# Designs tried in a protein design chat: VHH binders against Mitotic checkpoint protein BUB3.3 (BUB3.3). Part 3

Target 1, 314 residues: Mitotic checkpoint protein BUB3.3 (BUB3.3), of Arabidopsis thaliana (Mouse-ear cress) (f4i241)
Amino acid sequence: MSGDRLEFENPIEDAVSRLRFSPQSNNLLVASWDSYLRLYDVESSSLSLELNSQAALLDCCFENESTSFTSGSDGFIRRYDLNAGTVDTIGRHDDISTSIVYSYEKGEVISTGFDEKIKFWDTRQRESLVFSTDAGGAVGCVTVSGNNLVVCVDASMHIYDLRNLDEAFQSYASQVEVPIRCITSVPYSRGYAVGSVDGRVAVDFPNTSCSSEIKYSFRCHPKSRNGRLDGVCINAIEFSPCGSGTFVTGDNEGYVISWNAKSRRRLNELPRYSNSIASLAFDHTGELLAIASSHTYQDAKEKEEAPQVFIHRL

## First folded at step 14 (VHH)

Design R2 (from Q57T with G56R)
Fold by ESMFold2, look of step 14:
Structure R2 (fold): chain B 314 residues (1-314), chain A 121 residues (1-121)
Amino acid sequence: as target 1 above (314 residues)
Amino acid sequence: QVQLQESGGGLVQPGGSLRLSCAASGFTFSSYAMSWVRQAPGEGREWVSSISWSGRTTFYADSVKGRFTIARDNVKNTLYLLMDSLKSDDTAVYYCAKHKYGIPWARFDYWGQGTQVTVSS
């Protein structure tokens, strides 16, 4: 079961880096290395707009239904007016910018990159950059939940309290012990799930006072590969927003697997996609899963096929 | 026209050191990630090291970690590879390579002609 494939008027010409659903609707952002940010209306099955940014896009986020942001290979942070169909630059990192998220609690854009900085942007100000702090290394991925920001540097999670950004970050070594490829916040706790370059998943609860929140890890592989000693990069992890504990993983061999974090059980495995799973996103209700089947340049054996995006109904 | 010209190779004894240089022209050097790749006779190309476009972030193959240092000078448009504690299995032609999109894990879109490094006992 592959779901409904999205159609694009201008074919996606290079890797898809990130899919994001709006927190309020089934509008889907698609960020690509081909420099385009695309907005797709899943309800009407139509492409709403396609905006060129002049750099490979590595991440994207919504502020709201009319405003979004990207980070990319040139380090520029760009703002998109989705109604007017315009793009403007709000600032820049001094190297590639790998991640961008919106903090609804602070009302600020947060970006990270290989300049080892975390930058905070408030587009309501004449000068958008309002704060910058050290990440402690080149940032590979990030998540924000409430007042906590976590940036990943190699196998470490660097945890920031958004209420006290002047304080040093807390360094937490991940159970995976190898570079973290993806991270997501657990929606019903203060926990985090990470996927590693070697095919492991860890669920961690830094600073928990809840005795039922016990960290664990496992090898994440499809049933057809049970018993393998080596693993494949876990490119994406996403929780269902409904609080059931359901999350999905996508790996560099095209497998999408669902799990339950509370019961620690495998739930379902989708038929293998033709390319690596570059990104996954649940819609705000948990009824839809967007799946990017796209090369990621992370394995020499990977095939550079035309990227595809699917909508799977749950 | 993108041009990459390596230099600094030569013959050294085991345990010796060399510094390779790569002069870049025909593109905005400071906007792109760069790498060193080597090829021993009769073998495929082996990635050695990469550096981000600002020079802040570096990556090394396990076989060279702690022995090799990649660096760049964005004013002089030059990429370097500082090689210490050389071993016989470091013998290869060393190539300077430019990444597509400035991303240090993207495909290479341009290569130099290479410089020979020979480590003999």
Scores: ipSAE 0.679, ipTM 0.866, lowest interface PAE 1.4, mean pLDDT 90
Fold by OpenDDE, fold request of step 15:
Structure R2 (fold): chain B 314 residues (1-314), chain A 121 residues (1-121)
Amino acid sequence: as target 1 above (314 residues)
Amino acid sequence: QVQLQESGGGLVQPGGSLRLSCAASGFTFSSYAMSWVRQAPGEGREWVSSISWSGRTTFYADSVKGRFTIARDNVKNTLYLLMDSLKSDDTAVYYCAKHKYGIPWARFDYWGQGTQVTVSS
C-alpha cells in the first residue's frame, strides 16, 4: 500500500472518523469510534498522546498546537489540552454531534449535529456556548473559510457569514442531486468542493466575480473498471494548502485520487487501499497526505478489521 | 447482560395496525441508537427503521416510510414500532437491535429474539 503505515502500540479498535494535521507542525490528530483521540507526531513517527473520550468520536479539529476539540456520538463537545493530556466537556448537542471546526477568524469552535443545531463555542467565555441556531435539517458536513461557514444538509448548501449569524445569507441546491458526504474549501478562492454519496464531485464558487471561476461537477469513476461500482460514496475531499489547485478524494472503494481544480484534470490514483477511505488530511505544507483506511459501516464491502493510517509523501 | 425482548406481534388484516415494543435491559438504553430489523420467510434480514439515542432523529426504509413510526421511551427503556397500513409484504419476524454506539449507522451488537408479525386476510 502506498505510504508509510502508522504504528500504534494499542491498535485502533474501531472506525477512524477524522484525520487532522496541526496548523504548524506535523502533528496528526486521529479521531476514532473507539473513543480515543490520538495525537501522532509524524516527524518522529511516534504516538505522543492517547486520550479516552468515553464516546465515539465523529470529528476533530485543532485550535492550535496545544488545544483540540472533538464532536462525539453522545452529543458532547470536548476540549483537549494536548500538553497536559486532559479532556474537558465544553457543552452538548441534544443528539449526535457529527462535525466540528475551528474558526480562526472568530476564535470560536463551531459544531453541528443531528439535533439540527449549529452551535458556537468560545472557551474564553464563562459560558462556552455563545450562540446557537437552527440549521434547518440534520447537518452532514461543514467547512469554514474566513468569515464563511458552509453547512451541508442533504443535497443543499447553506452559507453563513460569521459576522452575522441571524440566518444563512445564501442557500442553494448543490450540483449533486444526492446527499453531500464531505466538503472542503478551496484555499486560493472562495470556492468549495463537495463529494457526494454517489461518487460525484462538485466544485462551486458562490458569489464569485471572477469569470474563470466556473462551477462544474464530475464523477470520480465515470467508467466501470476492475470491478468498480457506480455510485461509490466519496467520504473525503481535501485541498492541498499550497494553492496549486490540487485536491484529493477518498471513497468507499478504497481509492485516493488526486485532481487539479484549475486545470480540471485527474492527476493521479494511488494504489487501492484495503478498506474505505474514511478521512484525508494534508499537512500545512501540502507535502504530506494522511490517509485513513477504515470501515465506516456504510458499505458492505468494508472489512471489519483494524483501521490503518498512512502517511503519503507527495 | 444485555437483553432485548420484543412483544406486540400477531396476526392482523391488511390495512390494520400493530404496535411492537422492545424492552431493553443490561445497558444504558439512553446512550445507544436502536433499530428495528425484519426477516420475511425465505428472505434475508431487512433494515426497517432506526432511532438516535435521544429519540429526536429517526430513519426509515423506503418500504415503510409514511406507515411506520419508530419511537423510544428512555425512562422506560423501551423501543417502539408503530405500524400502520400494514401490508402482506410486512409479514416477517421483527427484531429489536442495539447499535454498538450512539450512532444509528453503526453495526449492531445485540439482537432480540424477535416477534412474529403476520399480515393476512
Scores: ipSAE 0.896, ipTM 0.950, lowest interface PAE 0.5, mean pLDDT 94
Fold by ESMFold2, fold request of step 15:
Structure R2 (fold): chain B 314 residues (1-314), chain A 121 residues (1-121)
Amino acid sequence: as target 1 above (314 residues)
Amino acid sequence: QVQLQESGGGLVQPGGSLRLSCAASGFTFSSYAMSWVRQAPGEGREWVSSISWSGRTTFYADSVKGRFTIARDNVKNTLYLLMDSLKSDDTAVYYCAKHKYGIPWARFDYWGQGTQVTVSS
């Protein structure tokens, strides 16, 4: 297993759902089904905070160095004051809330869930909920980049223009043609990369006018399993923040593989982790990769063991 | 004590319909995702359908899509499976199952006793 294992004062007692680095520091959020949001300072190799939300957490995000948010199994959207070490609620979905992201362009929190809603929260206002719209189905994952929000429903990408939310979303069928498990924005273009439940990765460029932005897809598998026809769910996909085109995938069999999206080539494959790769995150410089080796409840024969988080240096 | 009590099974001819019920008690029913799971004679358990805690989102195994409908009544604390166009392959004991954490893809932490459904001519 590659990288330095993080140590926690209290072991993580159930699945890790999401890792997120701060956009400005190497503070790392760890969201878990055990109801705790953890803040880890990678530079000092120490756990800074462990805050109980009373619900299984499904996603998290930073607003800034002092404030973060989670979405969870009870539908509540919670705000965390990372300096005071306190948690409060700002609103709720009417079913589980599966994803939460922060839009720096709007200064708003965006959450999605199984109530088929996308909700927009501005905690600077007396009433935090400022807009709600229909996602067109139960939302599985989301990405925001600039003024574009993409919400995944089954195999479709629903694309919203954050400058004009009165317009209907654009529905874009993914090349994978099966449910999308994860999505990320391509940092140097208006493209998106998705990972599917059947082990495919697709890079799409909806609405492109650039002739060099040509969509493609491939079967994402470790070298030891080249040529196999049935794939393993791609649980996580993330781009390095630099413009080199480096991205990483994590699958449900514990493989982390790096790729270059411009050359369309495999770069490296890390030694297999003992459990599924539930989440990946680059730090803001691209020098560090956080890796969650954790059960995901996708395999009936899965053994629940304490999740592990690793920092791999690039 | 968490209790899940299924009812509504029985003998039915192919093409017939049945409505299964699962009465839930001992927990806050409306906070948890629920599922139906079946077990045919001599076989392992097979997931049939799941429903989110609000009832808004439903999931079905390919073998039952279009024929079965999962529903819940969070006032009466009851889970339902409406089975239509029944086939002999649907013969099984049907179990009501409660998910851990209210997440519809989490493992099951409690099961009912099951109700027998038999489809034969």
Scores: ipSAE 0.662, ipTM 0.853, lowest interface PAE 1.3, mean pLDDT 90
Fold by OpenDDE, fold request of step 15:
Structure R2 (fold): chain B 314 residues (1-314), chain A 121 residues (1-121)
Amino acid sequence: as target 1 above (314 residues)
Amino acid sequence: QVQLQESGGGLVQPGGSLRLSCAASGFTFSSYAMSWVRQAPGEGREWVSSISWSGRTTFYADSVKGRFTIARDNVKNTLYLLMDSLKSDDTAVYYCAKHKYGIPWARFDYWGQGTQVTVSS
């Protein structure tokens, strides 16, 4: 298998839900269903922190090197002091909280859940919840870039301006006619890319002063081996932060593929992993790619084996 | 000890209705997603419906969508399945199943004994 496998003294006992690199270091957050948030120092190849959150973790994000957040199956949003090794709850959704991101523009945590709410949290305030709005449906995935928040509901995308949260600025059907499983923002642009449950990728780059509009969709695996157009779910999609236009996809068959967004070309395919790719994350330089090979409980073909996390040097 | 006890099964005519109940004990019911799974004679287990821990989010198999309704009462620690417009193909043993987590697509860790539903003219 390509890359260095992370070694954990205490093995991850259930699905890895999200990998996130810190914005400034090679610290890697690993959120998993076994209720632990793990902080791994990739440089020293050592686990620095393991915190029991008392719920399955569905997503995580960094605020900075000392603070992280998670969304839990119990609806709670949790704050972690990574230095002190402590966990606090800052609020709750009325159902499963499925996504969490940090807006550096607002200095707020944004979470979504099956309660169809988008909640904004400011931990600097006495009351952490500062705003709540309806998403119009169960949120599948979310991404934030600058002042733009993109919320995916089924096959639809809703774009919010963080400066005016009264209504979505834009709401439209994605280029994919099936539910969106994952979304990522294009670095240094207002663009986004999505992965669908049937193995499609849609890329949308708005017209910028520097580039023409790029809008297209494709199937990651055009040739179905058995003539069955049964697309494989794309679970993860991430852009390299280096601005090269390169993005990677991870699917339920264990394939990690890199693409050039501008040329629409497949760049590289890593050797197949033993399990589904549940999450992908670039470090801040784009030189490292973290890969979670893990059961996602979405495909019957997935193996019930212990999840593995790999670091691949690009 | 985790216990799941199904009830409400029986013989009904096509087009009839039944209400299944599952009494849960031995765990914090409101913290876990729950599901109904059925097994017809000679067939494998088939997922029917799931519900989140809050009861707000529900999922249905295509075969029962629009006819069945899953619900829960977290105060009573009870899971329900309302079955309308029953068909002969709905004949099966219906099982209440507990998810390992508050996630409705997670694996099951406990099952009830099941209740027989027979749809026949």
Scores: ipSAE 0.894, ipTM 0.950, lowest interface PAE 0.5, mean pLDDT 94

Design R2 (from Q57T with G56R)
Fold by ESMFold2, fold request of step 15:
Structure R2 (fold): chain B 314 residues (1-314), chain A 121 residues (1-121)
Amino acid sequence: as target 1 above (314 residues)
Amino acid sequence: QVQLQESGGGLVQPGGSLRLSCAASGFTFSSYAMSWVRQAPGEGREWVSSISWSGRTTFYADSVKGRFTIARDNVKNTLYLLMDSLKSDDTAVYYCAKHKYGIPWARFDYWGQGTQVTVSS
């Protein structure tokens, strides 16, 4: 297994759902189905805190160095004070909340879920819920970049302009034509990269006027079996923040592969991890990659071994 | 103790309809995703349908899409499967299953006793 394994005083007891680095430091959030949000200081190689949330956590995000949020299986949106070590509830979806992101442009938390809603939260207000709109279906994943929010429903990207939320979303069919499992924003353009349940990666440029931004797709790890129809779910896709075009994919067979989106070439493949890759995250400099090797409940034959988190230096 | 008890199975002609029920007790029913799973004679268990804890989102196997409807009543703590346009290959024991957590793709942690559905001429 590649990278420096994080040590925990109390092992993570169930799936890791999301890893996120702080945009300002090498603090790492680890969200888990065991109900704990954990904050790990990679520079000191130590666990800073773990906070109970009462539900399986499905996603997390930083607002800043002092504040983070989670979405959970009970639909509650929870706010964490990372200095005081406290947690409170700021609102709820009417079903499982699958994703949560922070919009630095809007200064708001954005959550989505199986109630087919996109909810906007501003904890600076007395009433945290400030806007709610329809997602057009059950949301599987999201990304936010600048004033654009993209919400994935099956194989469609639903694109919202955060400056004009009273307008209907733009529906864009992804090249993968099967459910989108993960999405990330391309850091040097208004493009998006998606990974699908059947092992495809697509880079799309909705609304581009630039002739050099040409969409493309490929199978991340094609493997011939009974007629070449079998694929491995792409669970995570992330771009390096450096603008070099480097991105990584993590799949349900434990492979982490790096690619260059500009040259369209495979760059490197890390030694296989013992469990599925559930999440990937670059630190803000692009020098570190956090890797969650954890069951994802996508295969009935998966073993529920303790999840592991690794830091790989690039 | 978690208890799941299915009912409503029986003999039906091809093209007919049937409604299954599953009475749940021993846990907070409205906090958990639920599923129907079936097992034909000599076969392994086959997932049929799942429903989120609020009932707003449903999932179906391709073999039953458009013919079966999963529903739940969180006041009566009951899961339902409405089966239309039944075919002979729908013949199976149908089980009610509880997911771990409120997550409809989490593993099952409890099963009911099953109810027999037989589709024959």
Scores: ipSAE 0.647, ipTM 0.847, lowest interface PAE 1.4, mean pLDDT 88
Fold by OpenDDE, look of step 14:
Structure R2 (fold): chain B 314 residues (1-314), chain A 121 residues (1-121)
Amino acid sequence: as target 1 above (314 residues)
Amino acid sequence: QVQLQESGGGLVQPGGSLRLSCAASGFTFSSYAMSWVRQAPGEGREWVSSISWSGRTTFYADSVKGRFTIARDNVKNTLYLLMDSLKSDDTAVYYCAKHKYGIPWARFDYWGQGTQVTVSS
């Protein structure tokens, strides 16, 4: 297995749902179904914080180096003071909350869930919930970049302007034509990339060099000659923040593959991990890639092994 | 102690309808996603349908989509499966199952004893 495995004094007892690096340091958030949010200092190779929320955590995000948020299976949105080691409840969805992101443009937390709601939270206000709108279906994944919020419902994508949340200004079927499992924004662009449940990747972003659009889709295949006859779910997709156009995918067979978005070429494939890739995260420099090898409960073939987190230097 | 008790099974002709019920106790029912799973003679267990803890989101196997409806009453602590247009291939023991963590795609941590559904002419 490639990379350094993180050591936890208390092992993660269930699936890792999300890895996130802090915006300015090598602090790594690890959200898991065992109800713990963990903060790991990758530089010192030490666990700095472990907080229990009593619910399975399905997503997490940073506001800054001192504050993070989670979405829970119980519908609650929680705020974490990473310095004080405290947890507060901000609000709740009326069903499972599946995603959470932070908008730096608005200074708000955005959460979505199976209640088909997009909720906006401002923790600076007495009443944290500042806006709520209907997503039109159960939301699977979201991403935010600048003033654009992209919400995925099944195989459809809805794009919102955060300056005008009355309705999505664009709604369309994804190129993959199957349910979207993961989404990421293209750095320094209004573009996005998605991974599907059948192993497809779709990329769509403006080509600034020629004022054209780069838009394509492809199936992820391992290098192994045994060929993937059946598509394998892409659980994670992330762009390197350095603007190189490089992005990585993680799938249910344990493969992490890097791609060049502009050339549409496969760059590298890491050695296969023992379990599914549940989450991927770049540090702010793009030099480190965090990899969660964990079952996702989506495939019966997944191993019931303890989740592992790796740091890979690129 | 967690208890799940299925009822409503029986013999029905092809094209007929049945309503299964699952009475839940010993846990906060309204906090957990629930599922129906069936097992035909000589076959493995097959997932049929799932429902989120609020009841707002439902999932169905392709084999039953459009014919079966999963529902729940959180006040009565009861899970339901409405089965329409039954086929011979629907013959099985139907189990009620509780999801861990309230997540509908999580593993099952508790099962009922099952109720027999037989579709035959």
Scores: ipSAE 0.857, ipTM 0.930, lowest interface PAE 0.5, mean pLDDT 93

## First folded at step 17 (VHH; from R1 with A61R)

Design S61R
Fold by OpenDDE, look of step 18:
Structure S61R (fold): chain B 314 residues (1-314), chain A 121 residues (1-121)
Amino acid sequence: as target 1 above (314 residues)
Amino acid sequence: QVQLQESGGGLVQPGGSLRLSCAASGFTFSSYAMSWVRQAPGEGREWVSSISWSGKTTFYRDSVKGRFTIARDNVKNTLYLLMDSLKSDDTAVYYCAKHKYGIPWARFDYWGQGTQVTVSS
């Protein structure tokens, strides 16, 4: 296995749902179904914080170096003071909360869930629901960049302008035509990439005044290569923050592959991990890639071994 | 101790209806997703339906879609399965299952003893 495996005094007892690097340091958040949010200092190779939330954590995000948020299976949105080691509930969905992101542009936490709601929270208050809107379906994944919020419902994408949340200003079917499992924003653009449950990646860079539109889709593992009739779910897709156009994919077979979005070329493939890739995260420099090897509860063939987190230096 | 007790099974003619109930105790029922699983004679266990902790999200096996309805009463700590238009192929022992989390696609950690459903003319 490539990379350094993180060591936890208390092993992660269930699936890792999300890895997130802090915006300015090499602190790594690890959210897991075992109800713990862990903060790991990658530089010192030490666990700095472990907090129990009493619910399976499905997503997490940073506001800053001292504050993070999670979405829980119980519908609660929780705020974490990473310095004080305290957890507060800031609100709740009426069903499973599946995604959480922080909008730096708006200065708000945005959460989604199976209650088909998109909720906006003021982080300055303990309980501060600022706005709630209907997503039109159960939300699977979301990403935010600048003023654009992209919400995925099944095989469809809805784009919201954070300056005007009355309705999505654009809605369309994804190129993959199957349910979207993951989505990420392209740095320094309005573009995004999605991964599908059948192993396809779709990249879309809208036409801007300075760039031509890039729009294409491909299979990470073509059938011809593996003799597979069915594709493998892409669980994670992330762009390097350096603006190189490089992005990585992680799938249910344990493969991490890097791609060039502009040239549409496969760059590198890491050695296969023992379990599914549940989550990927770049540090703020793009030099480190965190990899969660973990079952995702999507395939019966997934191993029931303890999740592992690796740091790969690029 | 977690306890799940199924009831409501029985003999019914094809096209008939049954309502299964599962009484839950020993845990915070409203915090966990629940499912029905069935096992036909000579076959393995088969997932039938799942419901989120809130009851707002439901999932069904394709063969039972439109015929079965999963529901829950969090006040009564009870899970339900309404079965309409029953077919011979629906004959099985039906089990109530608790998910390990409030996630309907998570693993099961507890099962009931099951209730027999027989569909026969």
Scores: ipSAE 0.824, ipTM 0.916, lowest interface PAE 0.6, mean pLDDT 93
Fold by ESMFold2, look of step 18:
Structure S61R (fold): chain B 314 residues (1-314), chain A 121 residues (1-121)
Amino acid sequence: as target 1 above (314 residues)
Amino acid sequence: QVQLQESGGGLVQPGGSLRLSCAASGFTFSSYAMSWVRQAPGEGREWVSSISWSGKTTFYRDSVKGRFTIARDNVKNTLYLLMDSLKSDDTAVYYCAKHKYGIPWARFDYWGQGTQVTVSS
């Protein structure tokens, strides 16, 4: 295991679903199925708050240093005042809400879920829901970059232009050809990286921009897997924000591997974590990597050990 | 307090069909994802299919895709499994299972008593 383990006032009692750093500071959100949203100040090594929402949390995002949001198993979208230490609901999906992101370009919260909807929320208005559209299927994961929103449905990326939401989305098949588990935007590019349920990573450049950039894919295996060729689920994929082309993957066997997207080379592999890698997050400078070691799926041999969160310095 | 009662099992010839039902009580059925799990003689339990709490999204084990259909009726608090094109490998006790939370990949926290499905030969 690598990095400093975080300590929490109330132990994390069920899966960690998402880690997110603030875009402006090293405040870290930790969303968990135990219904708590936790805010941790990594620079001071202290827990700032724990807020109970009474629903399993599946994703979280910052609006700014004082406001964050979660999506949950009950479909509710919740807003958190991080200064006052309060939580309220702003709306709901009609099935689980799997992902939530903040668009700084629009000043809006965007949520998705298994009701096949993409919902847009503007909390400056009395009725927060300002737009809703069909995703074309159950949404598993999402990313937003500038004016581009990508939602993943099975093995497809459904791409929306946030400036022209009344137009139909463009569907782009990922090279992984199996369900997409995670997606992230490539910094300074119109590209996207996806991780699949069977251990593949693809870097895609959708034709929406008429780009001639070459897409590619590969199977992500830790070098310490004893030569086994069968992949395991890639639960998390994140780019370093520093523009180097470095990204990291986290898999269901506890391996965190870094790669260079331009050279397509494996750079480093961290010592194995004791549980699946449920989430990864870079701080805004790329100097810190937050790592959640936590169960993610039920199977016959999965353990319900307490999830752990680590900060690894790069 | 939570109760799950399966029915509809029986003896069927290969290629035949069965419809399993699971009556749910003691919890708010429409707030939870549900699954079917089976156990063949001498084997461990095997996940078969799951359905989201609204019923909008379904999941299937590869070996049953195209042959089995999971459904739910949130008014009658009933989970269903329609099994078509049955094979001898489908012989098992079938259990209705409730997920923890409304998450269809979360752990199960309650099971039913099971109903026997036997495909002849």
Scores: ipSAE 0.741, ipTM 0.883, lowest interface PAE 0.8, mean pLDDT 87

